# Designs tried in a protein design chat: miniprotein binders against Ribose-phosphate pyrophosphokinase 1 (prs1). Part 2

Target 1, 284 residues: Ribose-phosphate pyrophosphokinase 1 (prs1), of Archaeoglobus fulgidus (o29666)
Amino acid sequence: MVILVGGTNGLMALKVAKISGLPLCYSHVDRYPDGEKYFRFASNIDGEDVVIFNSMHPNPDEIIFETLLIAETAYSNGARSVTCVFPYFAYARSLDTVKGEALPIKTVVKVLKAAGVKKIITVDFHLQENVFGVEHVDLTGMEKLAEYCLEEFSDSFTVLAPDEKAAFWAEKFAAKANCDVVALRKIRIDAENVIIDDLRTGVEGDVVIVDDIVSTGGTVCQAARIAKRAGARRVFVACTHAILARDAMMRILESGIEDIVSTDTILSPVSHVSVADVIASALS

## First folded at step 8 (miniprotein)

Design p37W (from s3 with Y37W)
Fold by ESMFold2-Fast, scan of step 8:
Structure p37W (fold): chain B 284 residues (1-284), chain A 110 residues (1-110)
Amino acid sequence: as target 1 above (284 residues)
Amino acid sequence: SPEDKIEELAQLIEKLVDRIEKLASKGDPRELLKEIWELAEAIWRLFEEALKLGNPDIAEEVIQLAEAILDLLEEIYNLARQGSPEKLRDKIKRLAELIQTLKDKLEQLS
């Protein structure tokens, strides 16, 4: 088994290799002047199980195509198997579609399987179910995020899930933190009007809002407003995948959220928690 | 090519370091936070492009520098949030030195 270094999130691939003791596989990744990708294995991979390490951010289309190219090239050069680690997996918003709408997760899954990917490892995969039709292992950053929050943010807090789907990750976080979970629910009245359930009992002390992904910050800002109105003293955010642009970060802080922490599935100034140990264990 | 992107990112990082140093002098911690976020993203992209060169010596340099740069960016981020711009100067200078060291090493090994 060898870990390919030439993808996105290559720092995590290096950390995983160091922790696991697995050898590194080198490649030359380039782009022609017209924008076409160039790829070549620099290591001999004949008979090897190759692990491709690509987080699908910030350019998911580019990263997906690169992954397909690498997987097919690996088999053409004698690889025994290809495993893909996608610490962050894009295009996993929904399994539902309206007439005429694309369902991109279906396309991505189909082409990964067609390229010969035998196993997929993700961290806090948004859909919470196996959609791949190949072996899928979903890991979690929630326990490590909970440990960080207890040490760095507050020694006692209530966990708040901004919606019912986030309760899945919030419960894992809260189990490690040994605290209560409250999940907010959205009630849609019409296209323009959404009512959010208030907290049932009010809240005292500090609150940590937990979600898998923070993108624009709208959802966590709304949850923070509800928590503050319910009596929260300080509000923090913990998420696995910080897709935040700099403006989103400023907005979040200016909304009264004290701080945010994320994992290194996507590298950012707030990615203080590493999931490299968790990923290394899955490759054993 | 990765070499072209590394050069582009190194130039962007130098520009961002200069902007951050000027903002630290002005004493505006919120404006500093925005530039620090951009700096972190540019540095991570630089590491990713360096690793695409397929050179084990470069990979070794990246892994050695990565944790020091991560720690330094975390310190810079926290100081900006605390409104302590006077303490940022030495850390920004150290960050620039580490990035320049990496850039020089990449040119030497290419």
Scores: ipSAE 0.370, ipTM 0.699, lowest interface PAE 3.9, mean pLDDT 83

Design p40L (from s3 with A40L)
Fold by ESMFold2-Fast, scan of step 8:
Structure p40L (fold): chain B 284 residues (1-284), chain A 110 residues (1-110)
Amino acid sequence: as target 1 above (284 residues)
Amino acid sequence: SPEDKIEELAQLIEKLVDRIEKLASKGDPRELLKEIYELLEAIWRLFEEALKLGNPDIAEEVIQLAEAILDLLEEIYNLARQGSPEKLRDKIKRLAELIQTLKDKLEQLS
């Protein structure tokens, strides 16, 4: 198998290659002056099983198109199969739409399959179900995040899920950390106002808020304020995918959150935990 | 082109290091953390652009040096978050030296 770097998360792909011993195909990735994508394999891939490594951030549309271009180019140059590793998979916000609204996940899945993608590997896929119509393996960064938090943040804490969906990842994290989990419930007052249920029973000691994605930071900041009001001593955040859009990092720090850690599915200043070994194991 | 982006990013990184060194003496950790955030993002982008050149030997050397720079940046980030101006100033000086070494290595890529 040849591991290809698709332009946006090449450092993780390199680490996976070193851990697994699989060959890494360096590629020329560029743009013409008018903005059109340029791609060329620097190594011979004839007869190989190709693994394309692209995380769908920060520019998911560009990464999706690049992945399709690489997949078709691989087959045109004699590849036997194409597997895609998307450590972060964009456009997985919801399976539900209102009339007239696009469902992008359906489009993305359809074009990946049309390009001949045989297998998709993800890490902590948001929809928590297989939607791809091809072989899908979902890995998790939760165990590695739990190990980091125990070593670097606190040797004893309570895990807090900011909503019911996050409870899925929080349970995996807590199982590894051997600690209690509390899940907050979002209570809708009206279309624009949501209240997260207060921790009436209180909380003692340190708290780690666990979620799969931190984008604007709003959800984790609200959960941190609730935890602090309930008696938490220190509040930390652990997430798989640190999108950290706009001024999120500063808002997080100003909300009373002492620190945040994420995985290298998305490279960020807080991506201290690598899932490269988890991905490497899935490729062996 | 990757070469053009590498030049732009190296120039940006030098400016960010200069700004961080000046801010380290002011004692405003929020401003300092914002600049460190931009610096870390620029360095990750720099390495991704270096990998797009398709030269594995030079990329390996650059990546090994980058690992040292990234480790030092994490240490600077932690010190800035918790205070300690004296230690922070010394670490930033070391960062500037490593970044100059990185720039010298990257000139071999063009």
Scores: ipSAE 0.104, ipTM 0.539, lowest interface PAE 6.5, mean pLDDT 80

Design p40M (from s3 with A40M)
Fold by ESMFold2-Fast, scan of step 8:
Structure p40M (fold): chain B 284 residues (1-284), chain A 110 residues (1-110)
Amino acid sequence: as target 1 above (284 residues)
Amino acid sequence: SPEDKIEELAQLIEKLVDRIEKLASKGDPRELLKEIYELMEAIWRLFEEALKLGNPDIAEEVIQLAEAILDLLEEIYNLARQGSPEKLRDKIKRLAELIQTLKDKLEQLS
């Protein structure tokens, strides 16, 4: 088994290699003047089981194409199998479309399989169901995030899920933290207005809002306002994937959220929690 | 090319360090956090581009320095959140020294 280094989130691949003791295969990755990609393995991979690491952020299209190129090149050079680790997996927004609309997740899955990818490992995969036509292992950063919050943010808190889908991750987090979970329910009043409800009985002390992804910050900021109104003393945020698009970080800080933590599936100023050991265990 | 991107990122990092030092002394805390955000992103991109060279010696230098630089970046972020500008200047100076060491090593091995 050989870990490939050279793509997005190569630091994660290096950490996993150190923890697991697996050898590293370095790669020369470049672009021609017209923007076309160049790729070459720096190490011999003949007869090896290759593990490719690529988080699909910030440029998922480029990262997906690069992964396909690497997988095909690996087999052409004698690799026995290809496993992909995507700590963050893009294009997992929905399985439902209207007529004429693209469903990108189906396209991504089909091309990965066509390139010979035999196994996919993810961390807190958004869809919460098996969409892959190959072996899929979904790991979680929730336990590590809970440990961090107990150590660094507050000794005691209530976990708040900003919506029903987030309850899935919030429950895993709360199980490790040994605390209560409250899930907010979203009610549409009209196209622009959404009410988040279910803190009518109030809340005491500190609150940690838990979700898998923080993108624009809108959802967590709304949940923080509701928690504060319900009586929360301090509000924190924990998430697996800190996309933090545009002005999200400033928006979060201005909303009265005390602090935010995420994992290193996406590198950001708040990615203080590493999932490298969780991934290394999955490769054993 | 990775070499071109490394040069661009090294220059951006130098400019960001200068801006952060000025903001740490007398700036808006929100502006300071924004510049630290950009600095962290630029440094992580520098590591990624260095690894794309496919040079095992360069990769080993990145591995050796990455942990120290990441620990220092976490410390800088936390100090900025706490509103301790005086303590930030020493940490930013130390970070600049580590980045210069990395840059010198990359030039030596290329």
Scores: ipSAE 0.322, ipTM 0.657, lowest interface PAE 4.7, mean pLDDT 82

Design p40S (from s3 with A40S)
Fold by ESMFold2-Fast, scan of step 8:
Structure p40S (fold): chain B 284 residues (1-284), chain A 110 residues (1-110)
Amino acid sequence: as target 1 above (284 residues)
Amino acid sequence: SPEDKIEELAQLIEKLVDRIEKLASKGDPRELLKEIYELSEAIWRLFEEALKLGNPDIAEEVIQLAEAILDLLEEIYNLARQGSPEKLRDKIKRLAELIQTLKDKLEQLS
């Protein structure tokens, strides 16, 4: 078994290799002058079980194509099997579509399978269900995020899930932190209008808002406003995947959120928690 | 190419470090935090591009420096949000030294 350093989040691959003791497989990833992708294995992979590391951020289309190219090239060069680790898996927003609308997750899974990928490992996969036609292992960063928050943010807090779907991750976080969980309910009136339930009973002390993904920061900023109105002293945020789209961090800080932490599934200024050991254990 | 992107990112990082040093003793703390955030993003992109070179020696150097730089960036970020400009200058100088070490190692590959 060798760990291949892919086009994104190569630092995760190196950390996992160090923890697991598995050998690293290096590659040259480049582009021709016309923009076409170039790839070459720098290590001999004949007879090896190859583990490809790639987070599907910031350009998921490019990373998906690169992963397909690597998998096909691995088999052409004698690889026995291909497993993919996608610490962040894009295109997993929803299974609900209207007539005529694409369902990208179906396409992505289908082409990965066609390229010979036999196993997929993810961290806090958004859909919370197996949609893959291959073996899927979903890991979690929630326990490590909870440990970080207890050490660095506050020794006692209430966990707040900004919606019902986030409750899945919030419950795992709170179980490790041994604290209470409150889940806000999002009600969609139409495409543009969403209502979030208030914390009607109130809250005391510190609050940690827990979600899997923070993109624009809108959801956590709304939840923070609700928590502060309900009596929260300090509000923090913990998430697995810090996409943090343009200016999200500044909006978060200006909303009265004291601080934010995420895992290194996506590298960001707030990615202070590593899930490398969790992934290494899954490869054992 | 990774080499071209490394050069572009190294130049951006140099510019951002200079801007942060100038802002550390004057002006808007929000602008300072924004520059520190942008610097962190550029540093992570630099490490990613360096690993695409397929060189095991540089990979070991990158991970060693990444841990030190990550810790220092967290300290810088916290000091900036606390409004402690005098302490920031020492940390920013230390960051510049670590980045220069990384740049020197990357140049050895050519």
Scores: ipSAE 0.349, ipTM 0.671, lowest interface PAE 4.3, mean pLDDT 82

Design p41F (from s3 with E41F)
Fold by ESMFold2-Fast, scan of step 8:
Formats: C-alpha cells, structure tokens, sequence
Structure p41F (fold): chain B 284 residues (1-284), chain A 110 residues (1-110)
C-alpha cells in the first residue's frame, strides 16, 4: 500500500504516512502551455494498492478531474486497487432536484466509479448517507474538535446546532464533551421566517456552535446572536470544514464569536485540529 | 506550471508581508486580519505547488518550513485579535525571515 502525494491536501497525506508508516509516492503535476494537465508518478507503483489524497477545495472541478486522471494512470501503471481519501467532499449539497436541474453528486459518483475507484474515505460527509455505490467509510472530526474545545476554549459549555441538519454533528461532538445539546429550528410563515429555538428560556455560561461546514459565516453568526441574546457568556465555533471566504472571519468576530476552530480537512488559519490519525487508523 | 505558480506566489507573499508590516504599525485590526488570512492561503498554495514538482529530496524540508510559518501565522493572528500592534513587530520580523528561507529553498527546485 502506498500513499500518493501530489494532487491536493498533500500535508494531510504526509501526516497520515508518518503516523501509519506507509510509503509515499510523489508525483509531478503540471500543465501544458495551453492549460492541459500533465501528470506522472515519481515512484514505481506497479502491484501496489494506491491511496489518493484530494480535498475538493478550493477548485472542486479541477480536483475531481485530476483525481480521475490519477486513478486511471495508476491502473495503467499496474496498481492493484485505488482508494480515494477526500477529507472534504464537494457537491454534497442535496439529493433533491427539480425538473431540468443538475444533481452534481450523481455525476461525480458515476465518474469516480467509472475510473475504477474501489473505496472512498471521507470526513463528516454532508449528506449523512452512502451514495457512492462503492465501499464508503465516513470518519468524523467531531471527537477531536470536542477535545480541542475542552482544552483550549472552555472547560464547560452548552453545544448549539444552528439548524436541524447540524444536530447530527452536534450530537457526536457533545457525546465526547459530555454536555447538553440545543438545536435551533426555522419555520417559514408567509413571507417571513420564524426561528424557533430552545434558548427562548435563556442559557448560562459558554456556548460552542457546532456545524460540519462554515462557508460565509452567515449561519453561525445568526446562531451566535441568538445565543448572546439568550444570555451566553462566550460563544465559540467548531466545524470540520472551514470554507472561509476572505471576509468571513471578520463577520464571525464582529458577531460576538470569541474564537473558531476547524480541522485540517481544509487548510486555514483556524485549522488547529488534525484528523490525520483518524484517517491513518482507517487505512490500517 | 508549478514552477511558474511558485514564482507568482513568492511575489504575492513578499507583497503581503510588506502590507502586513505597514498595517501592524497603523493599528487597523480588520485590514491586518484580512491580509494575514490571504498570506496563510498563499503559503498553503505555495506548499501544494512545491509538492507537485515531484521532488522527494526537498519536499520534507519545504514541508517542515511551511508548517513553521503557519504556526507563526497562528501566533500573529491571535495577537492581532488582541489588538496589540506593538507585540506583532517581532513576530512579523520572524515571519519575514522564515519566508525568505522558504524562498531560498524553493530556488533549489528550479
């Protein structure tokens, strides 16, 4: 078994290799003058089980195409099997569609399978179900995030899920932290949205808002304002995937959030928690 | 190519470090934090592009240096959030030194 370094999220691949003791296969990744991809393995992979590391951020279309190219190239050069580790998996927004609308997750799954990918490993996959039609292992960063929050942010807090979908990750986080969970709910009435929350009777002490993805910061900022109005002393955020835009951190800090932490599934200034050991265990 | 992208990123990083040094003395926390974020992303991009060269001899050394720079950026980020520009000067000077070392290492790849 060898770990392929060269696509995206190479730092994760290197950390996993160090923890697991698995060998590394470096790659030359380039472009022709017209912008077409060039790829070559730096090491011999003949007869090997290959593990490709690619987080699908910031350019998911390019990363997906590169992964397909790498997988097919691996088989052409004698690889026995291809496993992909996608610490962050893009296009997992929804399984629902309206007439004429694309369902990108279906396309991505189909082409990965066609390229011979036999197993997919993800961390806190947004859809919360297996859609791949191949072996799928979904790991979680929630336990490591909970440990970090207890050590670095606060020794006692209430966990807040900003919406019903986030409750899935918030429960995993809270199980490790051994604390209470509250989930906010939204109901649309006429032209207005009414937020129904369990904080209407108040909250005491510190709060940690937990979600899988923080992109623009809008959802966590809204949750922070609700927590502050309900009496929270300090508000923190923990998420698996920090897809923070340039100004998202400023919005988060200006909303009264004391601090934020994420995992290294997406590299950012707040990615203090590594899931490399969790991934390494899945490869053993 | 990765070599061309590394050169572009090195120039961007140099510009961002200069801007951070100027903003740290100005005492504008919003602009300072924005530039620190951009610098962190540029450093991660540089690291990723260096790995795409497929050179195992230098990859480990560049990785360790990039990690040290990112750890220092975390320190700078935390100090900037505390609103103390004076405490940032020594850290920003150290950042410039590490970035110069990284640029010197990357020149070995060309």
Amino acid sequence: as target 1 above (284 residues)
Amino acid sequence: SPEDKIEELAQLIEKLVDRIEKLASKGDPRELLKEIYELAFAIWRLFEEALKLGNPDIAEEVIQLAEAILDLLEEIYNLARQGSPEKLRDKIKRLAELIQTLKDKLEQLS
Scores: ipSAE 0.207, ipTM 0.580, lowest interface PAE 5.5, mean pLDDT 81

Design p41L (from s3 with E41L)
Fold by ESMFold2-Fast, scan of step 8:
Structure p41L (fold): chain B 284 residues (1-284), chain A 110 residues (1-110)
Amino acid sequence: as target 1 above (284 residues)
Amino acid sequence: SPEDKIEELAQLIEKLVDRIEKLASKGDPRELLKEIYELALAIWRLFEEALKLGNPDIAEEVIQLAEAILDLLEEIYNLARQGSPEKLRDKIKRLAELIQTLKDKLEQLS
């Protein structure tokens, strides 16, 4: 039988348990006075296939260590297998480094595998490829985000990808929304980025900027300015992972972006779209 | 500990609800949105900390209240975004009542 373990990010596990009907293992998570992690399964997991839910935000190092601790504890207590669900997977910025620079994704992958994690499930994984050396299933929040935007923002719009990498996410979103897609391209000249505007026919009506991650808001604010200059009436943003560092949320709204929506892979004031049903389907 | 963190978050939520009530009557809409954003984050943290207790009865209360609070927060956010802060008072009062219910349940089950 499959049993869900919420770890530090118990709310997603609880939502998935409710949708799927799979049993939830209650767990005691604490810290000793000196800051050392404490973990104990409150339910019996002997003979179970354990699914650990831990989104790697806001403290990825803590979440990674906790996941390793839970995985090892599960096997010590008779678990048959460990699968991890990381709705948001941190340290996936790049596979390239300069000499002397750490490549954290390689370290994270190696220790998860060493801890006996046999399968990893993510939502809109940034690198768009399997780097884990174990079974990897990447789900998407794009269809749910598209449904939300059609219902709440606008019944007709053009999808805009703020850069080439975002085109991957924007195409999935647009396929569900059945609308046109435009992708911006950036070229670096000296110390400056020059954006190639691929809006050949201009933009009419409403625009939804789609990306996987919104951190500082710089990229989506720049894309919004380009869309406005091209003739957009209203500009919205949809993203899977709303990191929204520091003042990003208010900066986005002050830039002429009408509204923003994200999924609950990261808890934020705009995380109105749940991916719990998408995850539940992957576990059934 | 989760118990200490829950107490701190509950106190923060009470202060945020009070500030939002004051801003909703005749405040800056931009400041109102900021306080609503802080409130949503504090509530999410409260739910996560409550689940760390490993208590099935608390978990059941959290899921039921989380759904009601989620819907209400979305309504509050949308009203604030539309520039209708005067309509928020009853919604904020309902939110405060749900948070108080959660706090009472956490104390009872601990």
Scores: ipSAE 0.464, ipTM 0.743, lowest interface PAE 3.0, mean pLDDT 83

Design p41M (from s3 with E41M)
Fold by ESMFold2-Fast, scan of step 8:
Structure p41M (fold): chain B 284 residues (1-284), chain A 110 residues (1-110)
Amino acid sequence: as target 1 above (284 residues)
Amino acid sequence: SPEDKIEELAQLIEKLVDRIEKLASKGDPRELLKEIYELAMAIWRLFEEALKLGNPDIAEEVIQLAEAILDLLEEIYNLARQGSPEKLRDKIKRLAELIQTLKDKLEQLS
């Protein structure tokens, strides 16, 4: 088993290799002047089980194509198997479609399988369902995030899920933190959503809003306003995947959120929690 | 192209460090945090491009510097949040030194 260096998560690949003791596989990744991808293994991979590390951010289409190219190239050069670690997996927004709408997750899964990917490892996969036609292991950053929040943010807090979908992640976090979780609910009244929350009984002390993905910050900012109205003293955010635009970070801080932490599945200034050891354990 | 991207990113990082140093003295904390965020993103891109060169010596060198730079970026972020401009300037100078060391080593190994 060798860990490929040269993907979008090269630093995580190096950390995982160091923790696991697995050897590194080197590659040259480039582009021709017209923009076409170039890839070459620099290590001998004949007979090896190759592990690819590619988080699907910020350019998921490019990263998906690169993964397919690497997998095919590995088999053409004698690899025994290909395992893909996608710390962040894009296109997992929904399994529901309206007439005429694409379901990209189905396409992505199909082409990964066709390229010979034998196993897929993810961290806090958004769909919470096994959609892969190959072995799938979903790991979690929630326990590590909970430990960080207890040490660095507050020694006592209530966990808040900004919506019912986030409750899945918030429950894992709260179990490690040994505290209660409250989930906000949305109902449609007229043409608009009205949020119903279990915080109508009030909340005391600090609150940590937990979600898997923070993108524009809108959802966590709304949850923070509700928590503050309910009596929260300080509000923090913890998420696995910080897909933050630069303005999103400032909007979050301007909304009364005191601080935010994420994992290194996507590198950012707030990615203080590493999931490298969790991934290393899954490869042993 | 990784070599070209590394050079382009190194130039961007130098400009960002200069802007952050100026903002640390008299600037709006909001603008300062935005520039620190941009700097962190440029540094992550630099590391990714360096690792795409396929050189084991470069990969080993990058890992040795990565944690020091990561820790320093976390300190810079926290100091910017706390409003400690004198300490922030010292950390930015140290970051510039580490980035220069990385650039020098990448040039020597390439």
Scores: ipSAE 0.398, ipTM 0.705, lowest interface PAE 3.5, mean pLDDT 83

Design p41R (from s3 with E41R)
Fold by ESMFold2-Fast, scan of step 8:
Structure p41R (fold): chain B 284 residues (1-284), chain A 110 residues (1-110)
Amino acid sequence: as target 1 above (284 residues)
Amino acid sequence: SPEDKIEELAQLIEKLVDRIEKLASKGDPRELLKEIYELARAIWRLFEEALKLGNPDIAEEVIQLAEAILDLLEEIYNLARQGSPEKLRDKIKRLAELIQTLKDKLEQLS
C-alpha cells in the first residue's frame, strides 16, 4: 500500500503517510503548452495497492479527470488496486432532478468505477447514502470539530442544525460534546414563502451551528439570526467543508457569528481541525 | 509547468501582500479580510504546485513550512478581524519571508 502525493490536498496525504507509516509515491503532474494534462509516476508502483488523495475543490472537473488519468495509469504500471480518498466530494448536492437536468453524481460515480477505482473513502459525504457501486467508507470530522469547539470556543453550548439534513451531522457532533441538539425545520407555505420553525422555547448561553458544508454562508447566517432572537449569547459555526464561496466569510462575521472552524478537507484560514488521523485509521 | 506556476503564484502573493499592507494602514476591514482570504488560497495553491514536482525533499520542506504558515495565517486572520493593523505588518512580512525561502529552495532543486 502506497499513498500518492499529487494533484490537490497533498498536505493531507503527507500527514496521513506520517501518521500511518505508509510509504509515499511521488508523481510529476504538469500541463503541455496546449493545455493537455501530463502525468507520470516518479515511484515504482508495480504490485502496489495505490491510494490516491484528491479533494474535489477547487475545480472539481479538472480534479475528477486527473483522478481518472492517475487510476488508469496506475493499473497500466502494475498496480494491484486503486483506492481514492476524496476528503471533500463535489457534485453530491442532490439525487433528484427535474426534466432535462443533469445528475452529475451519477456520471462521476460511473466514470470512477470504469477507471477501476475499487474503494472510495470520503469525509462527511453530503448525500448520506452509498451511491458509488463500489466499496464506500464515509468518515466523520464531527468528533474532532466538537473537541475543538469545547477547547477553543466555549465549555458549554447548545448545538443547532440549520436544517433537517444538517441534523445528521449535528447529532454526531453533540454526542461527542455531550450537549443538547436543536434542528431547525423549513416549512413551505407557498412558492414564495418558506418559514423556518424557530427556537420557540428559547435558548440560553452559547450556540454552535453545525453543518457539513458552508458555501455562501446564507444558511448559517439565517440560523445565527434565529438563535440570537431566541436568546443566544454567542454563536459559533463548525463545519467539515469550508467552501466559503464569494463573500461568505465576511457575511458570516457581519451576521454576529463570533467565529467559525472547519476541517482541513478544504484548506482555508479557518481549517484548524485535521482529519488526517481519522483517514489514517481507515487505511490501516 | 509547475515551476512556471510557482513563479506566477509567488508574484501574485507578492501583489496580495502589498495590497494587504495598504489596507492594513487604513481601509475597510471587509476589504482587508477579502485580501487575506485570497492570500491564503494563493499560498495553498503554491504548496499544491510544489508537490506536483514529485521531489521528496520538496515534500518534506512543504510540510514543515505548511505548519508555520498555517499558524501565521491564523494570527494574521485574527489580527485583521480584531482591527489591529499595526501588528499585522510584522506577520505579513514574516509570511513573505517564508514564501521567499520556499521559492529559493525550489529554484535550487530545479
Scores: ipSAE 0.326, ipTM 0.650, lowest interface PAE 4.3, mean pLDDT 82

Design p41Y (from s3 with E41Y)
Fold by ESMFold2-Fast, scan of step 8:
Structure p41Y (fold): chain B 284 residues (1-284), chain A 110 residues (1-110)
Amino acid sequence: as target 1 above (284 residues)
Amino acid sequence: SPEDKIEELAQLIEKLVDRIEKLASKGDPRELLKEIYELAYAIWRLFEEALKLGNPDIAEEVIQLAEAILDLLEEIYNLARQGSPEKLRDKIKRLAELIQTLKDKLEQLS
């Protein structure tokens, strides 16, 4: 078994290799002047079980194509199997479509399988179910995020899920933190209008808003305003995947959120929690 | 090429370090945090491009320096959040020195 260093999350691959003791396979990744990708293994992989590391951010289409190219090249060079670790898996927004609308997750799964990917490892996969036609292991950053929040943010808090989908991760976080969970509900008035329920029972003390993904910050900012209105002293955010534009962070802080922490599935200034240990354990 | 991108990113990082040093003196915390975020992203991209060279000696240098650089970035972020800009200059200077060390080693090994 070798860990392949290449693509878009090489630091995660290095950390996992160091923790697991697995050898690293280096690769040369480039682009021709016309934009076509170039890839070459720098190490011999003949007869090896290859583990490819790629988070599907910031450019998921580019990263997906690169992963397919690496997987095909691995088999052409004698690899016995290919496992992919996607700490962040893009295109997992929904399994539902309207007529005429693309369902990208279906396409992505199909091409990964066609490239010979035998096993997929993810961290806090958004769809909360196995959509892959191959072995799928979904890990979680929630326990490590809970430990960080207890140590660095507050020794006692209530966990708030900004919507019902987030309750899945919030409950895992709260179980480790041994604290209460409250989930907000989104109520649709029409296609354009959504209301989030108020916290009728109130909240006391500190609150940590927990979600899997923070993208624009809109959802967590709304939840923070509701928590503050309900009596929260301080509000923090913990998420697995910090898909943050620069302006999203400023928006979050302006909403009354004291601080935010995420994992290193996507690298950011707030990615203080590493899931490398969790991933390394899955490869043993 | 990764080599060309490394040069471009190193220049961007130098520019961002200079802007952060000035902002630490001026006291606009919102602008300071924005520049720190840009700096962190540029550094992550620099590591990625360095690893794409496929050179084990370069990878060894990256792993040795990455932990120190990551720790400094966390300290810089926390100091900016806490409103301790005078302490930022020392940390940013140390970060710039580590990035320069990485750049020099990348040039030597490639």
Scores: ipSAE 0.407, ipTM 0.718, lowest interface PAE 3.6, mean pLDDT 83

